# Designs tried in a protein design chat: VHH binders against UPF0282 protein Pars_1056. Part 1

No score or structure here was measured in a lab: all are predicted.

Target 1, 306 residues: UPF0282 protein Pars_1056, of Pyrobaculum arsenaticum (a4wjr7)
Amino acid sequence: MEILPVGEESLGVRSMCLYVETRDVRILFDAGVSLAPRRFGLPPHPRELERARSVRGEIVRLAQQADIITVSHYHRDHFTPWYPSVYMATDGETYKKVYGGKKVLMKSPADLNWSQRRRHYGLAKALQEAGAKAVYADGGEWRIGGTVIRASPPLWHGPAGSKTGRVIAFAVSDGEERLVFVPDVEGPVEPEPVAFLEEVKPTVVVVGGPPTYLGWELERALQRLTEIIDIGPHTLVLAHHLLRDLAWREKIEAVLQRAEKRGVRVATYAGLLGRKDELLEAMRRDLYAAEPAAAQPAEEGIDEGD
Unless a header shows other numbers, all headers, positions and changes below count from the first letter of the chain; Kabat numbers aren't used for antibody chains.
ipSAE, averaged over its two directions, is called F for ESMFold2-Fast, E for ESMFold2 and O for OpenDDE. V2 adds 0.75 times the mean of E and O to 0.25 times the DockQ between the complexes of E and O.
[cut] marks letters that were taken out.
The coordinates of atoms that the task and the answers printed are left out; those that the model quotes come from them. Centres of patches stay.

## First folded at step 4 (VHH)

Design x15 (from e04 with S53R; framework vhh_3k1k_2)
Fold by ESMFold2-Fast, scan of step 4:
Structure x15 (fold): chain B 306 residues (1-306), chain A 119 residues (1-119)
Amino acid sequence: as target 1 above (306 residues)
Amino acid sequence: QVQLVESGGALVQPGGSLRLSCAASGFTFSEYAMRWYRQAPGKEREWVAGISRGGSYTSYEDSVKGRFTISRDDARNTVYLQMNSLKPEDTAVYYCAAYLDRGWEYDYWGQGTQVTVSS
């Protein structure tokens, strides 16, 4: 299978968008991008806005090639909204270019909190208007030729009881590789994501790592990452919340040492592309300090939190 | 006690090269982003290049990209501007400036060094 990183914090945006192609099917995982409205008290630097527009263009391009697009949960950096947004680089018609005529595997509303239910409602209506075929994916399995796609049961977005709700992970096997995409588990912290990985026995794991810049539940997350390494994928991609912290490597040094000892490659999305990490959100103060900022357009009508 | 002292300005022919230096004292240099500005005769001061703390990010005004390179040596409390393929329109007094954190306001400025590009 071919694995192409599209957007993520190491590429300068909030996203986990990943393109995967097997001989049988093309999948675009979580076709979303956004920017933090404030970080260090600062709005996005013009360099971040430029990067978000670039990633959005790549999402639209790859969506045209995709057979299946996923929505693991209902945060603004994991789907394309049906409204215009400067920080999501959309004009209110973009969602039709992404989802039009596509099969969409999405999180069931059964386990959503109130804010997630509202976003689900809006997105579901937009998908219907775009002519997309939405399927609630939780715990499901699909076979397309020699490719098997599995969705996890609902997993916590962080610690159990999290106000951010639940997410689903996706496993893709083509007989040569077994990839698992595990968005926004913030570590993981809870054991259920590791149990799913132990069941699948992946060769490649893409997981949303812990938000080390916030300092919560770090010990539990490091233990879970160690357990994932012990499953023995040849590649572990650490993504998303972890890469909002310039000091992330230092803070997970024990995990990196265990991976090296076990022969597991640890990479960011940028690393998979052979590129230098560009943690633009984490560098926002540095961007403003080095380069004077042009006036920025106001972001309006966004009700989703970070 | 706080000082920024620029040096390296000279008269050069078009196509020539110069390296400007800015020596800092009286503050913790490694905690500051550094910028180069220039002011041509009868014009307002314009930003030319910038480098973040630790040198992780560099940026340039479009007219100098590919020709100028900013760098820093924190052990010597010095920021540099390597200027290649100089053009007559690069003629200006060049200033270094130190910025802490946000870059909303300047913290410290140097006295400037004159660069003249002429045949």
Scores: ipSAE 0.298, ipTM 0.747, lowest interface PAE 3.7, mean pLDDT 89

Design x16 (from e04 with S56Y; framework vhh_3k1k_2)
Fold by ESMFold2-Fast, scan of step 4:
Structure x16 (fold): chain B 306 residues (1-306), chain A 119 residues (1-119)
Amino acid sequence: as target 1 above (306 residues)
Amino acid sequence: QVQLVESGGALVQPGGSLRLSCAASGFTFSEYAMRWYRQAPGKEREWVAGISSGGYYTSYEDSVKGRFTISRDDARNTVYLQMNSLKPEDTAVYYCAAYLDRGWEYDYWGQGTQVTVSS
């Protein structure tokens, strides 16, 4: 199995986009990218806008190759919107280039909150207009040659009862590797994502880590990450919310020490590519301090953000 | 008193190299981002390169990418600009500047050092 990181905070954008290729199928997980409209009171620096455009170009390129594209949930950094957006690097036709004629495995609307329900409606209509073949994936299983794709039941986006709603994870097995993609569980915090991982027994885990910059639920998230390490994947990719914090390594030091003791490689998306982390959002003050930037008006966006 | 002192400017031939230094005093150097600017006769001052506090991020104006490298030595309170493959259009007075990334915003500027690239 080939695993290619596409977009994520260690690569300078809000995303978890991941390209996976087996002998049987090419999958693009969560073909989305966005930027925080404000961080430290500042709008995105021009370097962040440039990075978002670069990642969007890669998403479009890889979507053309993909057989299947997933939508784990309806936050704007996990799908390509049907409208123009500077922060998502789209022009209103981009969604057709990504989803046109593709099989889309997506979260069921059955248990969405109001904001996700509204975004689901818009995306579902856009997918139909693009000629995509969309399937609600929750709890499903697909076999393509020697490859098995499984979707988890709905999992909480963070703590149980979260206003951010629910997500689904995806497992892909090709007989040599078992990868699980676990977006936006913010840790995880709850036990259900770990239960899914224990059932699959993955060799590679890609998980949205805790938002350490917000400081909440950290003890529970550290416990869950320790449990994931004890499952024994050879590689644990920590992604997304965790990498919005320059001090993330310090804040999860106990997890990193346990991984080393257990022989589990911990990587970011950038690390998986052999590159240094470029946490542009977390560095936004530093970007403005190191490089002058003209003041720009805030992008007009949908108030239902991530 | 805050002081920035640039040095290393000289006359060099096209394709040559120079290392500029900027020695800082009077403030907590490690907390400041450092920038290099340049100004050629009859032109506006332009930003050339920057380095964050802590040194983990560097940024460059497009015309100098791959040729110039900014670095810092916080133990010595000094920022450097290594300039390789110099071109006549790099001829300018080079200035060092310090920027605080939070709280009160203070811009501290040096006096400049002249770089001339000609045969």
Scores: ipSAE 0.307, ipTM 0.753, lowest interface PAE 3.4, mean pLDDT 89

Design x17 (from e04 with S56D; framework vhh_3k1k_2)
Fold by ESMFold2-Fast, scan of step 4:
Structure x17 (fold): chain B 306 residues (1-306), chain A 119 residues (1-119)
Amino acid sequence: as target 1 above (306 residues)
Amino acid sequence: QVQLVESGGALVQPGGSLRLSCAASGFTFSEYAMRWYRQAPGKEREWVAGISSGGDYTSYEDSVKGRFTISRDDARNTVYLQMNSLKPEDTAVYYCAAYLDRGWEYDYWGQGTQVTVSS
């Protein structure tokens, strides 16, 4: 299978968008991009806005090629909204270009918190208007030729009981490779994501790592990551929240050492592309210090409902 | 006690090269981003290049991209601007500035070094 990183913090944006192509099907995982409205008390630097627009263009381009698009949960960096946003690089028509006529595998509205229920409602209506063929994916399985797609049961977005809600992971097997995309588990911290990975026995794992810049639950997350390494994928992609911290490598050094001992390649999205990491959000102070900022377009309020 | 001292400015022919240096003292150099600005007679001062405190991010004004390179040596408290393929329109006084962030902190400025590009 071909695996193409599209957007993620190592590529300068909040995203986990990943394009995967097998002989049988083209899948675009979580077609979303956003920027932190505030980090270190600062708004997005013009360089971040340029990067978000660039990633949005790639999302639109790859969505046109995709057969299936996923929505693992209802946070704005994981789907294309139906309204204009400067920080998500969208206008009122972008969602139709992404989702129009596509099969969409999405998180069930069961077990959502209030905020995610509102976003689900708005997105479901938008998908219907775009002519998308949306189905709730939790625990499901789809076979397309020699490719098998599986969705996990609901997993916690961080620690159990988290106010951030629940997510689903996706496994794709083409007979040679088994990829698991595990968004926003923030580590993982809980055992259920590891149990799903042990069941699938992936060759490639893409996982949202711990938010080391916030310092919570680090010991448990590091233990879970070593458990994932012990499953023995040839490649472990550490993504998302982890890459909002310039010191991330030092903070997970024990995990990196274990991966080396087991012959597991650890990569970021940028690393998979042969590029150096550009952690623009984590560098926001440096961006403003090195380059004078031009006036940014005003971002008017963001609608999360209807 | 804070000082920025630029040097390296000279008269050079079009197509030539110069390396400017800015020596810093009186503050913790490694914690500051460094910028180069220039001002030609009768024109506004313009930003030319910048380098982050960690040295891993550099940025340039469009007219100098590919021709100028900014670098830093924290052990020597010095920032450099390597200028190649110089053009008459690069003629200006070049200034070094130290910048901590976009907040309430004040930039430190040097006195400048004159670069003249003419035949």
Scores: ipSAE 0.192, ipTM 0.695, lowest interface PAE 4.3, mean pLDDT 88

Design x18 (from e04 with Y57W; framework vhh_3k1k_2)
Fold by ESMFold2-Fast, scan of step 4:
Structure x18 (fold): chain B 306 residues (1-306), chain A 119 residues (1-119)
Amino acid sequence: as target 1 above (306 residues)
Amino acid sequence: QVQLVESGGALVQPGGSLRLSCAASGFTFSEYAMRWYRQAPGKEREWVAGISSGGSWTSYEDSVKGRFTISRDDARNTVYLQMNSLKPEDTAVYYCAAYLDRGWEYDYWGQGTQVTVSS
C-alpha cells in the first residue's frame, strides 16, 4: 500500500486529504481544503491562500487517478464544494473535476444538524450533476480484489452530544497493511473510535488529534491516544486540529514518550513526506509580522462556517 | 552565554519531598517551553514533565503523575519541579531542557542535579 499525504494543517491548510493506492484500487480520502476565515483576529495570509491553491491543484490531479473518493462528514475542509470559494480554492466547476464519474463513499445524512443538512443537500445535488455514484457508507464493507474497505458506524466529532455532529472512519486492508483513517474525532475523546481500531488492529492509524489550543477534554484525548499506541500500529499519524497549535508537541509530550517506549512512530502529514511542519494557520500572527501584507478580500457570502 | 543551571538535588528518604529549580539565562525564557528529564545509572534519559511557554499546559510521565508538579516563574527565569512521595526508583540525575514550540529539537540543556532516594 502506497500512502500519500495531500493536505493537512502541517502542510499549511485545513484538510485531512489522503491518497491511498493498493494493487486493486486508488482511494482519495476527504478531497477538501479550506482556510480559517479568522485566526488571531486576522484573515488568511497570502502564503496560506497560495498554499490552499497548491493543495487544491494536487487534489484535482489525484482525483483524476482515484477510483473512490470519500466524504467522512459535511464540514467544508472535507469535501469539494459546488460553488466558487477563495478559501477553498474553487471556481464552481472544480467539483466536476473531482467527483465526475467517481464512486463516492459518504456519511449518511442521519443525525445532521441544520448546517450539515444544508451542505449535504447541496453536495448530493452536485454529485448527481457531476455523474458521481454516491453510496452512504456508515457501517459498510466493500471488497475489490485483495483489498477490503470498511466504514465505521457513526462516531462523535469530539465529545458525545457534540454540536459538530458525527463522522465515519475508514479502514483499508490489502493483505500487507491495515490503515485506518479517523477524521475529526478531536482526540478521540470518546471510546468508540478506539473500539473500532481495536477491532481492525491497524498497522497505520491516521487520526484527527485534540484541539489543544482550545483546552477542552485534553486529559481524555491523551488517554485515548495512549490506548491507540497500545494497539501497536507501526505508525501513528496525528493530524488536523492538533496542528493548529504551535505548542502541540509539548502538550502531548506524554503521548510522544509512550509511543517512543512502545516503538510506535508518530508523524504528521508533513513528516510522512520528509518535510518540515509548516503550521501556517498557527503561525498567522508571525507571518503578518515577518511579511506585512494587505489582506486579501474577505470571503463573500458563501462561507457557511463549520 | 546561554545557560541552564539546575539546583535542589539532595539525598532524601522514601516518602520525602524535594523541589528542584532550573535557572535560565542568555535567551528569552518566556518564549520557551521547559521540560524535566532524568537519567538513572545504566539507563537511558527519560522525560519526566513539561510546561508550555505560557504556563497554561503541563504534562507528566505516568509514573510521576500525582506526585510531581512542574511550574515556572517567568519574572525570575526559573522552572521548578516539586517532587512529593519520592520512591527509590526516582533516584537519578535530573536535567532541565528548553525548546521552542515552533522547533524540531531541544535548544538548550543543563548540567543536571543528583537526586538520591534512600533510607
Scores: ipSAE 0.000, ipTM 0.172, lowest interface PAE 17.4, mean pLDDT 85

Design x19 (from e04 with S53Y; framework vhh_3k1k_2)
Fold by ESMFold2-Fast, scan of step 4:
Structure x19 (fold): chain B 306 residues (1-306), chain A 119 residues (1-119)
Amino acid sequence: as target 1 above (306 residues)
Amino acid sequence: QVQLVESGGALVQPGGSLRLSCAASGFTFSEYAMRWYRQAPGKEREWVAGISYGGSYTSYEDSVKGRFTISRDDARNTVYLQMNSLKPEDTAVYYCAAYLDRGWEYDYWGQGTQVTVSS
């Protein structure tokens, strides 16, 4: 099993895009990228816009090779939109290059709030127009040669009852290697993602960590991360919301210490590539301070809402 | 009261190296981002490199990336620009600037140091 990080906050963008290849199938998890419209009262720096365009190009390239593309839920950093957006580095044709003729495993529209339901509706129509073969994946299982793909039941995006809705995780098994991709659980906070991981017993876990910069539910998230470490994957990839905070390592120090004691490697997406973390969103004040920014171009079609 | 003093400018051959220094006084150096700019005769002043508060982030203009390295020593109130693989196109007066990104405040600028690259 080959695992290639594509986009994530340690790589300078909002994303969790991951490419996985087995002997039987190539999977692109959550082919999306976006930028925070505002952070520290500042719009994206030109360097963040350049990074989003670079990651988008890599997403398009890998999508051409992928057999299956997933959509774990309907936030803009987890799928390619059908409309032009500067912050998502798309034009009106980008979605056809990503999804055209692909098998798409996606979250059921049950449990969506109104804004996500609207995005689901638009994406479903776009997938049909692109000639994608989309199926609702919740709780499903697919066998392709020696590879097994399993989707979790719906999991909470953060604490139970959250208005951010539900997500699905994906497990990929190939012989003794088992990877689980667990997007946007914000920790996790709730026990059901850990229960899914206990059933799969993965060798590699990729999980959306807690938003430490917001400070919410941190104690519960640290407990859940400790439970994940105790399952004993050889590698735990902490991703996404956690890497929007320059002080993230300090705030999860207890988790890092437990991982070291248990022989579990903790990595970011950048770390998996042997690269230094580039937390551009968390460093937005630093970007503007070090490098003069031309006024952000006023462009028709910039998606700053919905 | 507030001063930025650049030094290290010289005449060098193409492919050579040079290190510029900028010594700051009269303000709390560690609270400021530091930038290097350059200006050739008859050209507009252009940004070359920058380093954020405490040195956590560095950035470079594309034509110098990989050849120039900016660094800072907050204990000595000094910012440096290490220039390698110099080209005739790098010939300019080099300026350092201290920056806070405050609308009502003025950036502090140095007097400049001349770098000449000729074959």
Scores: ipSAE 0.339, ipTM 0.757, lowest interface PAE 3.4, mean pLDDT 89

Design x20 (from e04 with E31R; framework vhh_3k1k_2)
Fold by ESMFold2-Fast, scan of step 4:
Structure x20 (fold): chain B 306 residues (1-306), chain A 119 residues (1-119)
Amino acid sequence: as target 1 above (306 residues)
Amino acid sequence: QVQLVESGGALVQPGGSLRLSCAASGFTFSRYAMRWYRQAPGKEREWVAGISSGGSYTSYEDSVKGRFTISRDDARNTVYLQMNSLKPEDTAVYYCAAYLDRGWEYDYWGQGTQVTVSS
């Protein structure tokens, strides 16, 4: 299978967008991109806005090639919104270019919190307007030629009972590789994502790592990452919340040492592309300090934009 | 007392190279981002290049990208601008400036150093 990183914090945006192609199917995981409206009290730097536009262009291009697009949960960095947004680099028609005529595997609304339920409602309507063929994926399985796609049961977005709600992970096997895409588990913290990984026995794991810049539940997340390494994928991609912290390597050094000892390659999305990490959000103070920035348009329509 | 002292400006021919230096004193240099600006006669002062306090990020104005390199030596409290493939359009007084790691703090400026690119 071919695995192409599209957007993620190591590439300068909030995203986990990943393109995967097998002999049988092309999948675009979580076709979303956004920018933090505030970080260190600062709005996105123009360099971040330019990067979001660049990633959005790639998302649109790859979505048009994709057979299946996923929505693991209903946060704005994991789907394309139906409204114009500067920080998500969208106009009112972008969602039709992404989702039009596509099969969409998406999280069931059955166990969402209020905020995710509201966003699900808007996205479901938008998918219908775009002519997408959306199905609720939780716990499902699809066979396309020699490729098998599995969705996990609902997993916590962080600790159990979290106000951030629930997500689903996706496994893809083509007979040679077994990839699992595990978005926004923030570590993981809870054991269920590791149980899913142990069941699949992946060769490649792409997981949303812990938000080390916030410091909570770090010990549990480090333990879970150690358990993932012990499953023995040849590659572990650490993504998303973890890469919002310039000191992330230092804070998970024990995990990195265990991976090296076990022969597990740890990479960021940028690392998979042979590029240096560009943690633009984590560097936002540095961006503003090094380069003057004009006043930016106010972000409108994040969650409350009609 | 904050002081920034630029040096290295000279007359060079098109295609030549120069290295500008800016020596800083009166503040904790390693905590500040440093920027280079230039001002040609009859034009407004424009930003040229910048480097973050830890040196982790560098940035350049589009017309100098690939030709100029900014660097810093925190042990010597000095920021540098290496200028290659100089063009007549690069003729200006070059200034260094110090910014706290938030970009909105009050600017400290040097007195400038003249670069002239001419045959």
Scores: ipSAE 0.209, ipTM 0.689, lowest interface PAE 5.0, mean pLDDT 88

Design x21 (from e04 with S52T G54S; framework vhh_3k1k_2)
Fold by ESMFold2-Fast, scan of step 4:
Structure x21 (fold): chain B 306 residues (1-306), chain A 119 residues (1-119)
Amino acid sequence: as target 1 above (306 residues)
Amino acid sequence: QVQLVESGGALVQPGGSLRLSCAASGFTFSEYAMRWYRQAPGKEREWVAGITSSGSYTSYEDSVKGRFTISRDDARNTVYLQMNSLKPEDTAVYYCAAYLDRGWEYDYWGQGTQVTVSS
């Protein structure tokens, strides 16, 4: 299988978008991109806006090739909205270019909180208007030629009971590789994502790591990450919330040491592409310090939790 | 006391190359983003290139993209500007600046180094 990182904090945007191609099927995981409306009291630097537009262009391009597009949960950095947004690099027609005629595997609304139910409602209507074939994926399994796609049961977005709600993970097996995409578990913190990984026995894990810049539940997240390493994937991709912190490597040093001991490669999305990490959000103060820029107007309706 | 000292400016033919250096002292160099500016006779100073404190991101004015490369050596407290494929339009005094991202503090500037691109 071919695994192509598309967007993520190491690539300068809020995203976890990943393109995976097997001999049987092309999958675009979580076709979303966004920017923090505020970080260090600052709005996105113009270079972050350019990066969001660049990533959005790649999302649109790869969506044209994709057979299946996923929506693991209803935060703005994981789907393409049906409205114009500067921070999501969309106009009112972008969602049709992404989802038009596509099979969409998405999180069931059955266990969403109020705000996620509202976003689900809007997205579901947009998918219908785009002519997408949406399927609620929780716990499901699909076989396409020699490829098997499996969705996890609902997993917590962070600690159990989290107000951020629930997400689903996806496993893709093609007979040679077994990839698991585990978005926004913030560690994981809870044991259920690890249980899913132990059942799949992946060769490649892509997991949303802990928000080390916030510091909460870090010890539990580090424990879960060591458990993932002990499953023995050849590659562990640490992504998303973790890469909003310039000091992330030092804060997970114990995990990195265990990975080295066990022969597990730890990579970021940028690292998978052979590129240097460009943590633009984490560097926002530094971006303004390196390059003069006028503050852009704040975009209404986008908060720091997205 | 913050001090920035540029060097490396010279007369060079079109298509030539130069590497400018800026030696910094009086502050913790590794904690600051660095910028290069230039000013041609009768023109306002313009931003040319910038590098973040960690060196993990660099940025350039459009007219120099692909031709100039900014880098830093924190062990030597020095920022560099590698200038390739020089054009007569690049003729200017080049200034190094240490920029604090707080809007309430002054940028620190060097004295500049003259780059002249002509036959």
Scores: ipSAE 0.179, ipTM 0.687, lowest interface PAE 5.1, mean pLDDT 89

Design x22 (from e04 with S59N; framework vhh_3k1k_2)
Fold by ESMFold2-Fast, scan of step 4:
Structure x22 (fold): chain B 306 residues (1-306), chain A 119 residues (1-119)
Amino acid sequence: as target 1 above (306 residues)
Amino acid sequence: QVQLVESGGALVQPGGSLRLSCAASGFTFSEYAMRWYRQAPGKEREWVAGISSGGSYTNYEDSVKGRFTISRDDARNTVYLQMNSLKPEDTAVYYCAAYLDRGWEYDYWGQGTQVTVSS
């Protein structure tokens, strides 16, 4: 199995986009990218806009090769929108280049909150217009040659009962590796993502880590990450919300120590590429301090927290 | 008493190298981002290079990328600009500036050091 990081906070954008290729199938997980409209009271720096455009170009390129594209949930950094956006580096035709003629495995709308339901409606219509073949994936299983793809049941986006909504994780097994992609569980906080991982027994885990810059439910998230390490993947990729915090390593030091003791490699998306982390959002004050830049106008309809 | 003092400016042949230094005193240097600017006669002041307060990020104006390198030594309260492959177009007075990472304005400026690249 080939695993190629595409976009994530360690690569300078809000994303979890991951390309996975087996002998049987090519999968592009969550083909989205966005930027925080405001962080530290500042709009995205031009360097962040350049990075978003670069990642978007890579997403479009890899989508041409992909057989399957996933949408784990309906936050803007996890799918390609059907409208122009500077912060998502799209025009009105980008979604057709990404989703046109593709099989799309997506979260069921059965348990969405209002904002996700609205975005689901728009995306579903756009996928139909693009000629995509979309299926609701929750709890599903697909066999393609020697590759097995499984979607989890719905998992909480953070604590149970959260108004943030629900997500699905994906497991891919090719007989050689077992990878699980676990977006936006914010740790996880709840036990269900760990239960799914214990059932799959992955060799590689890619998980959206806790938002340490916000500090909520951190103790529970650290305990869950410890449980994931104890499953014993050879590689644990910590991603997304965690990497919006320059101090993330200090805040999860106990988890990193346990991983080292158990021989589990902890990596970011940048680390998987052999690159240094470039946490551009977390560094936004540093970007403006080192390089003067005119503020870019905020995009209408783009809110913090999406 | 806050002070930024630039040094290292000189007359240099095209293709030569210079290292500029900016020594800071009177404030907590490690908390400030540092920038280099330059101003040629009859032109506006131009940003050249910058380094964040923690040194985690550096960047450069496009015309100097690959030729200039900014660095800092917080133990000595000094920021440096290593200038290689100098061109006549680099002739200017070079200024350092100290900037808080959360602000839009500079708190402190130096008085400048003259760099002249002959012919």
Scores: ipSAE 0.000, ipTM 0.421, lowest interface PAE 12.4, mean pLDDT 87

Design x23 (from x03 with S53R; framework vhh_3k1k_2)
Fold by ESMFold2-Fast, scan of step 4:
Structure x23 (fold): chain B 306 residues (1-306), chain A 119 residues (1-119)
Amino acid sequence: as target 1 above (306 residues)
Amino acid sequence: QVQLVESGGALVQPGGSLRLSCAASGFTFSEYAMRWYRQAPGKEREWVAGISRGGSYTSYEDSVKGRFTISRDDARNTVYLQMNSLKPEDTAVYYCAAYLWSGSYYDYWGQGTQVTVSS
């Protein structure tokens, strides 16, 4: 199995986009990218905008190669919208280039809050217009040659009862590796994502880590990450919300020490590529201080996404 | 009292090298991002290079990428600009500036040091 990181906070954008290729199938997980409209009271720096455009170009390129594209939930950094957006680096035609004629495995609209249901409605209509073959994936299983793809039951986006709603995780097994992609569980905090991982027994885990910059539920998230390490994957990729904090390594030091003791490699998306982490959102004040902003992009409206 | 003092400017041949220094006093140097600007006669002041607090990020104007390197020594309260492969177009007064982004934008400027690239 080939695993190619595409976009994530260690690569300078809000994303969790991951490309996975087996002998049988090519999967693009969560073909989305966005930028925080405000962080430290500042709009995105031109370097972040440039990075979002670069990542969007890679998403479009890899989507052309993909057989299957996933949508784990309906936040703007996990799908390509059908409208123009500066911070998502899209125009009105980008979604057709990503989803046109593709098989799309997506979260069921059951259990969604109002804002996610609205985005689901718009995306479902756009997928139909693009000629995509979309199916609701929750709890499903697909066999393609020697590859098995499995979707989790609905999982909480953070703590149970969260206003951010529900997500699904995906497992891919090719007989040699078992990868699980676990987006936006904020740690995890709840036990259900760990239960899914214990059932799959993955060799590679890609998980949205805790938002340490917000400081909430950290003790529970650290305990869950410890439980994931004890399952014994050879590689644990910590992604997404965790990498919005320059001090993330210090805040999860106990987890990193346990991983070392257990022989589990911890990596970021940048680390998997052999690159240094470029936490551009977390560095936004430093980017503006070191480099003057040339042109300011048009401000994103509240109706353009999250 | 805040003070920035640039030094190292000189006349140099095309293809030569110079290292500029900017010595800071009167503030906590390690808390500030540092930048180099330049201004040629009859032209606007342009940004050349920047370095963030602690040196975690460096950035350069496209025309100097690969030729100039910015660095800092917080123990000596000094920022440096190493200039290699100098061109006549690099002729300018070079200015050091300190930036603190803390709700309000403040910058401190030095008096400049003259760099002349000519045969």
Scores: ipSAE 0.023, ipTM 0.573, lowest interface PAE 8.2, mean pLDDT 88

